VH-VL binders against b7kms5. Designs and how they scored, part 30

Target 1, 80 residues: b7kms5
Amino acid sequence: DTFETVRNTIRIESEVDESLRQLCHEERITKETWLEAAYLYLCEKPEELAQVIQLAQERLSQRKAIADYKRAKTMQERFL

## First folded at step 19 (VH-VL)

Design u_8
Fold by ESMFold2, fold request of step 20:
Structure u_8 (fold): chain C 80 residues (1-80), chain A 121 residues (1-121), chain B 107 residues (1-107)
Amino acid sequence: as target 1 above (80 residues)
Amino acid sequence: QVQLQESGPGLVKPSETLSLTCTVSGDSVSSSYWTWIRQPPGKGLEWIGYIYYSGSSYYNPSLKSRATISVDTSKNQFSLKLSSVTAADTAVYYCARVDFYGTELVPFDYWGQGTLVTVSS
Amino acid sequence: AIQMTQSPSSLSASVGDRVTITCRASQGIRNDLGWYQQKPGKAPKLLIYAASSLQKGVPSRFAGRGSGTDFTLTISSLQPEDFATYYCLQYFKYPWTFGQGTKVEIK
């Protein structure tokens, strides 16, 4: 097999990124290979995958709420 | 790529309500702030106001509370109603997006093509 | 409302010229200023936001400067497609207001 890769940009919460970067450094892997391995592992484990999806949905909701709050503050400060 | 398209009647009688719809593609009306801007023929631009899908809004006092902007998330559209129109409301009406690049406010980064509304007849 | 005054109201220039348009706010607006280009029969197009940040897809010959009350848009080498009317916008406080426009014409 030959690996064809796709270039992506993602944004990760800073504390999570720092922890993930440290883990990847210690284990001599990259974020990309960790992501691939985590996904492939979870594909074989339906209950664990469901938990990860649940957490991802919760984090997505929290990130949206925080972003919405900050943006609302920016719009609110424009009143006289 | 975000695209906006205005639609609605091009002629409105004095004292009636001007009603326009903006159809959004390439973005969700729930993800941004949406706005209307108008330009009388041969003149400058006037911001009408904005709406956020959850109901947060602002209206330019120059419209004397005659303007209402609303969102229809099911059709991915937002609209403008301007009541009690006069000839002074004859203008090209544009819909536009107010965006954020990260935390940076970016006003009117995408516009519709504009639609002329004439108050007469 | 914050008033935005542009100068000049119009100017004539040749391809390759350097053009500067000025926008003055009636009070401080920090760097909450945008520049828009409008060609006849078309919608305005965002060029510059935050006084100096270039919008994606806008040529690097466009540059914005200023903060507070005095702002400029400079086109370093006019191209045929740059002949248009230019508007500044303050978005510091509601209602957001545009300048009256500057028409850049072919000489």
Scores: ipSAE 0.508, ipTM 0.858, lowest interface PAE 1.4, mean pLDDT 92
Fold by ESMFold2, fold request of step 20:
Structure u_8 (fold): chain C 80 residues (1-80), chain A 121 residues (1-121), chain B 107 residues (1-107)
Amino acid sequence: as target 1 above (80 residues)
Amino acid sequence: QVQLQESGPGLVKPSETLSLTCTVSGDSVSSSYWTWIRQPPGKGLEWIGYIYYSGSSYYNPSLKSRATISVDTSKNQFSLKLSSVTAADTAVYYCARVDFYGTELVPFDYWGQGTLVTVSS
Amino acid sequence: AIQMTQSPSSLSASVGDRVTITCRASQGIRNDLGWYQQKPGKAPKLLIYAASSLQKGVPSRFAGRGSGTDFTLTISSLQPEDFATYYCLQYFKYPWTFGQGTKVEIK
């Protein structure tokens, strides 16, 4: 049984990352094992998974809007 | 892979309107900024302007308000109209993308093949 | 509008030569400078953005330097496929403007 892992880079909002980092330190776990555990736990809880997915969709939409705003600002700054 | 293809008439009469369409594949016209650039025969490149799908735009003052760029999201296309053309508007016309790699602005990272438009009576 | 002046207008070189092309802006443009390669009958191709960032798929023999008003494109060992016209572009302020081009020819 081969335990295959994938290396990933993720971007997390600073305040959320700080809180997660502190939690992982206090519980003596890693961010990676927390992520795996959170997903495995939710796989068997459809109602809770749906709530997490909805929140993730809202955060994705907010991130896209912020990115679009910053890009528009960059283009606007090119006027004299 | 992002691909851009210009289309439209190769001959336009003086005083009439030049009209070109760029068909985009491998990307959505809603996700980037889109632009037209032209090159008179034997000469350099001139940026015409850009459009963002929601209507934000810029036009080079050298074209004296004769240029209009528009987007058709249903066909994944954007277009150029240049009114009141003269022989000085004879050029190869290119469509191109303006994109962002993260927060970094990257101008004209993909180009169409170009189409020659000749203004002649 | 910001004028971009390239030098030289043309040059002749042999395969294997080191080639340097300069681009000067009429005012400071930070590092908002791109380099493009154009072969006869074809569209320009992006080589360098942000003055020194190499576009994906562009050979590492191409290098951009500079900031402010003075910029260079260097080809460290010229290859047969590098004979083309090269353009710089400032994209700091509208209208974005190209240099007049530098034609690199076979000697």
Scores: ipSAE 0.504, ipTM 0.859, lowest interface PAE 1.4, mean pLDDT 92
Fold by OpenDDE, fold request of step 20:
Structure u_8 (fold): chain C 80 residues (1-80), chain A 121 residues (1-121), chain B 107 residues (1-107)
Amino acid sequence: as target 1 above (80 residues)
Amino acid sequence: QVQLQESGPGLVKPSETLSLTCTVSGDSVSSSYWTWIRQPPGKGLEWIGYIYYSGSSYYNPSLKSRATISVDTSKNQFSLKLSSVTAADTAVYYCARVDFYGTELVPFDYWGQGTLVTVSS
Amino acid sequence: AIQMTQSPSSLSASVGDRVTITCRASQGIRNDLGWYQQKPGKAPKLLIYAASSLQKGVPSRFAGRGSGTDFTLTISSLQPEDFATYYCLQYFKYPWTFGQGTKVEIK
C-alpha cells in the first residue's frame, strides 16, 4: 500500500518543537508521523481528545494575544 | 482568497454624512488592521485612517474631526462615516487590508474595487 | 506630515525598456516604504513593501531599492500590462502619505 500525502507548513513553538524533535529522533519517527499517530490515537479517546482540544484552544488564545500585542506595538511605534 | 467590497450610496448632499461599508470575505476582520483610502477624480491617493477589530483606530489629521471608522466582527465588515461633506470629498473610496509578516508591516495588500461617492446638491 | 515626492510625474517608454521611478521622503523613513500600481478604473495594487520586498505574485521584473530618504522602483523590462500610474507610500510615521504618482505612458 502507498499513501498520498498533503504538504503542510506547520509552525511550532520553539521549546515544544525542540522537545518533539528530540523525541522523534530517539524513537526514529518523524514529526509528521507523530502528528498522524497522535491524532488517530486521540480519535479513539474522546476524553483525552477533549483535553487536548482544550489545551490547544488555550495555546491558540495565547498566540493570538501575543500577536495582537506585537501588532499593536508595531502600529503604535509610528506615532513616535 | 481575500476579497473586499465597498458598498453605500454614490450620491451625498453637502453637509450630510457619507457612509460606506466594506465587506470582507476570505479572511476574518479579527486578524488584521483595516483601512480606508480615497482618491478624488484624476488626483492622487489620501489615507483616511485604520481600525483594528478591538476598536483601536487612528485617523489622518486632515479628516480626524469628521471621520469615524467602525468594525462589526459579527458581519465581518468595517465602515466609514465622513460628516459635513463638501464637494472636496467627492472621490473614489477604497477599503483595504493592513497585514503583517511577523512584525513587518505590509500595508494595503488587498483592496476593494472602490466606490465613487459624489457630493452634489 | 512627511512629504513624498515622486519623479518624474510622468514618463513615456516602450515595451522592453528599463524604467526607474524615484520617491524622496522629506525625512528619514528607514525602509517603511511601499510601491503600488494603479490602472485606470482599478484599485491600486501592492508591488513592493519594506522598500525592497516583492509582494507575492508580483513579477520579478519589479524591484524596489533604497532606505532613509531616497527610494527607487525599477521595471527591468517594461511589459504592455505595466503601463499605469505608480505610487509610493510611506508608513513610517502617521499620517501615512502617498507620493503624487508617476504615470508610465506608451511612447
Scores: ipSAE 0.629, ipTM 0.907, lowest interface PAE 0.6, mean pLDDT 95
Fold by OpenDDE, fold request of step 20:
Structure u_8 (fold): chain C 80 residues (1-80), chain A 121 residues (1-121), chain B 107 residues (1-107)
Amino acid sequence: as target 1 above (80 residues)
Amino acid sequence: QVQLQESGPGLVKPSETLSLTCTVSGDSVSSSYWTWIRQPPGKGLEWIGYIYYSGSSYYNPSLKSRATISVDTSKNQFSLKLSSVTAADTAVYYCARVDFYGTELVPFDYWGQGTLVTVSS
Amino acid sequence: AIQMTQSPSSLSASVGDRVTITCRASQGIRNDLGWYQQKPGKAPKLLIYAASSLQKGVPSRFAGRGSGTDFTLTISSLQPEDFATYYCLQYFKYPWTFGQGTKVEIK
């Protein structure tokens, strides 16, 4: 069987990416198929899915906070 | 894909308040700083000020006492109010984005088309 | 406020010419300098940021150089669409300030 695929650019936190790459290498799979499989698995696990969503929201919030901090710092430096 | 569009009255009477709104599409106002710049007819460019979605703002000292920039994240808009206008405030007003590449500022990578505001009785 | 002085205020050139515009800051601004192109009746367009970084989509014939107080915008081979007014901007210190502009006209 052949599946139509879509290319995506995904940014992953470096430590997570490294761990995931290592796992994929050991298990002879790809990050793409890992993501597909993980999502499909979670679709059948509503409670686990909710937990993952919450975790994802927290991580997104952290990314935003870091970005905001960096931007603010950059802009504040212009007062010096 | 990011688009900015200025809107507001093109005519304002002296001593009144100039009010403009910039509508942003293709990007969230929460992702960048947003700025206003003006250009009197036949003259150069003047930076007015900026705002971040959090409400943090700074204004050109030349206009600080009269300028107010606000942001409405729910509408993906930010606005400019300039009080006590005179003929000297007649200009094309531009809204623009201040973006970042990492920690590097990329000022004014996207602009609105500009809107002429004439101060006249 | 930091003053930005462009030179020349205007110049005449022909298609294919190498054009150089300079911008001098009244004090050191490191590399916090942008270049913009404006055509009549249009909004300015970002060409260069961080003194020498080419904005995405801008032709490679545009090049920015300099640091500190002296900056240059070079058009290696002037094209018909390049006749416009160019502005430099310092964003090192508030308030951000523009140069007075350089009008590039057809010779």
Scores: ipSAE 0.628, ipTM 0.908, lowest interface PAE 0.6, mean pLDDT 95
Fold by OpenDDE, fold request of step 20:
Structure u_8 (fold): chain C 80 residues (1-80), chain A 121 residues (1-121), chain B 107 residues (1-107)
Amino acid sequence: as target 1 above (80 residues)
Amino acid sequence: QVQLQESGPGLVKPSETLSLTCTVSGDSVSSSYWTWIRQPPGKGLEWIGYIYYSGSSYYNPSLKSRATISVDTSKNQFSLKLSSVTAADTAVYYCARVDFYGTELVPFDYWGQGTLVTVSS
Amino acid sequence: AIQMTQSPSSLSASVGDRVTITCRASQGIRNDLGWYQQKPGKAPKLLIYAASSLQKGVPSRFAGRGSGTDFTLTISSLQPEDFATYYCLQYFKYPWTFGQGTKVEIK
C-alpha cells in the first residue's frame, strides 16, 4: 500500500535539533518518522501526552518572551 | 486574514475628548505593536503613536500631551483618546498593525478602513 | 523630526508607462523606509518595506530602491488600478513621518 504525506516546515531550537539529529542518525530513523511515532505513542498514553503538552506550552511561552524582547529592542533603538 | 475595525463617535465638540476603539480579529493583540494614524481631509498622513500589549507606548511629540493609547487584551482591541480637540483634529483616523519579520520591522501591513471624526460645535 | 520630501507632488501618466517616484530624507535613515498606496476613500496599502522588500500580494511591477537619504518607487508598467496617491514613510527614528504624497493621475 501507498500513503500520502504532507510537507511541513518546522523550526527547532538548535540544541534540541542537534540532539535529535544525532539520535535519529544512531537509530537509523528520520526526524519525520520520529515525530510520527512519538505522536502515535503519546496518543495511547494520555498522562504522558498531557505532560508533553505542558512542556510544549512552556517552550512556546519562552519563544514568545524572546520574541517580545527582540521586538522591544528594535522599537527602543529608534529613540536614539 | 487579520482585520481591524475602528469604532466611535464621528462627531466631537471642541474641547471635548475624541475616543475611538479598534477591534482586531484574526490575530491576538499580544503578538504585535498597534498604532493609530490620522489623515485630515485632502491632506497627508500623520502618525499618532503605538501601543504594545505590555503597556509600552509612545506618541508623536506633536500630540503626546493630548493622546492616550490603551490596549484591552481581553477584548482584543486597543483605543485612542485625544483630549482638548479642535477643528485641526478633524480627520480620518486609522488603526493599523506594526508587525515584524524576525527582527525586521514592517510598519502598517494591515489597516482598518478608517473612521471620520469631525470636530464641530 | 525627520522630514520626508517626495517628488514629484503629482504626475500624469498613461497605462503601460514606467513611473518613478522619489523620496528624500532630511537625514540618513538607512533602509527603514516604506511605500504605501492609497486610493480615494480607502486606507493606505503597504507596498514596500525596508526600502526594497515587496510586501506579500503586491504585484512585481512595483519596486523599491535606495538607502540612506534617497529612495525610489518604480512602477515598471502602469496599470489602470495603479492610479492613486503614494506615500513614503520613514520609521528610522521617532516620530515616524510620512512624505507629503505623490498623486499619479491619468494622462
Scores: ipSAE 0.630, ipTM 0.908, lowest interface PAE 0.6, mean pLDDT 95
Fold by ESMFold2, fold request of step 20:
Structure u_8 (fold): chain C 80 residues (1-80), chain A 121 residues (1-121), chain B 107 residues (1-107)
Amino acid sequence: as target 1 above (80 residues)
Amino acid sequence: QVQLQESGPGLVKPSETLSLTCTVSGDSVSSSYWTWIRQPPGKGLEWIGYIYYSGSSYYNPSLKSRATISVDTSKNQFSLKLSSVTAADTAVYYCARVDFYGTELVPFDYWGQGTLVTVSS
Amino acid sequence: AIQMTQSPSSLSASVGDRVTITCRASQGIRNDLGWYQQKPGKAPKLLIYAASSLQKGVPSRFAGRGSGTDFTLTISSLQPEDFATYYCLQYFKYPWTFGQGTKVEIK
């Protein structure tokens, strides 16, 4: 029988995505099954999950800062 | 969903200061660019300027430095003050958001309902 | 300041008609052009940004074209709810400026 799935669009940093694609290829799995397995595994490991969340928070802040910088540049370029 | 609502006095005496507040819900004033636009009755639209919460701003030279836009993050509001008003400043005033879809600039994607300010003795 | 000139100032049309509104910039603005619809007593509503990108929730009968100095908004089959005033906006350089508007009226 078929799992119930949800279609999502996500953005991943290109170097991370390339590394993840290589891993999935070598292990004969998909990115989607890797993501599901990683989450399910970490749910039983509170200390490791906390470390992953900390890293995710740091990456989120970095991505936001880069976006804010690019947006500020876009607004600045409209001065004569 | 993002909602904007203007508030302030509808009648202002000549030479005094017009003061309006825009209350933002569904978004943080710290996360976007905010702007004021006005429309004299039966006329077209004039952009007043923008503010970013960190202080970056621009004001339309047509207002001859009379306009100031400010942000109050604690109330999730931003405001307009226009000094030394005359009858020419009578207009419907709109607050609006300048948004980004990713890094794509999307001007004035959400507007308040507008509030009429009349300058009269 | 960059001046935006709309043509025509007004037009009369019937439901089902194809309507085209033109906006011309006094200098090149690349594709930094938006289109807004305003009904009487209401705030303007964003239809098109980046000259041709349709805002979410806007019917596909609205289409924007152009780059540089010459831009058009086309309504492929006019509906009763489309009778309004339409404005273009350049946002290439400060101060951002609107066209003077085009009023679309029912015949």
Scores: ipSAE 0.524, ipTM 0.864, lowest interface PAE 1.3, mean pLDDT 92

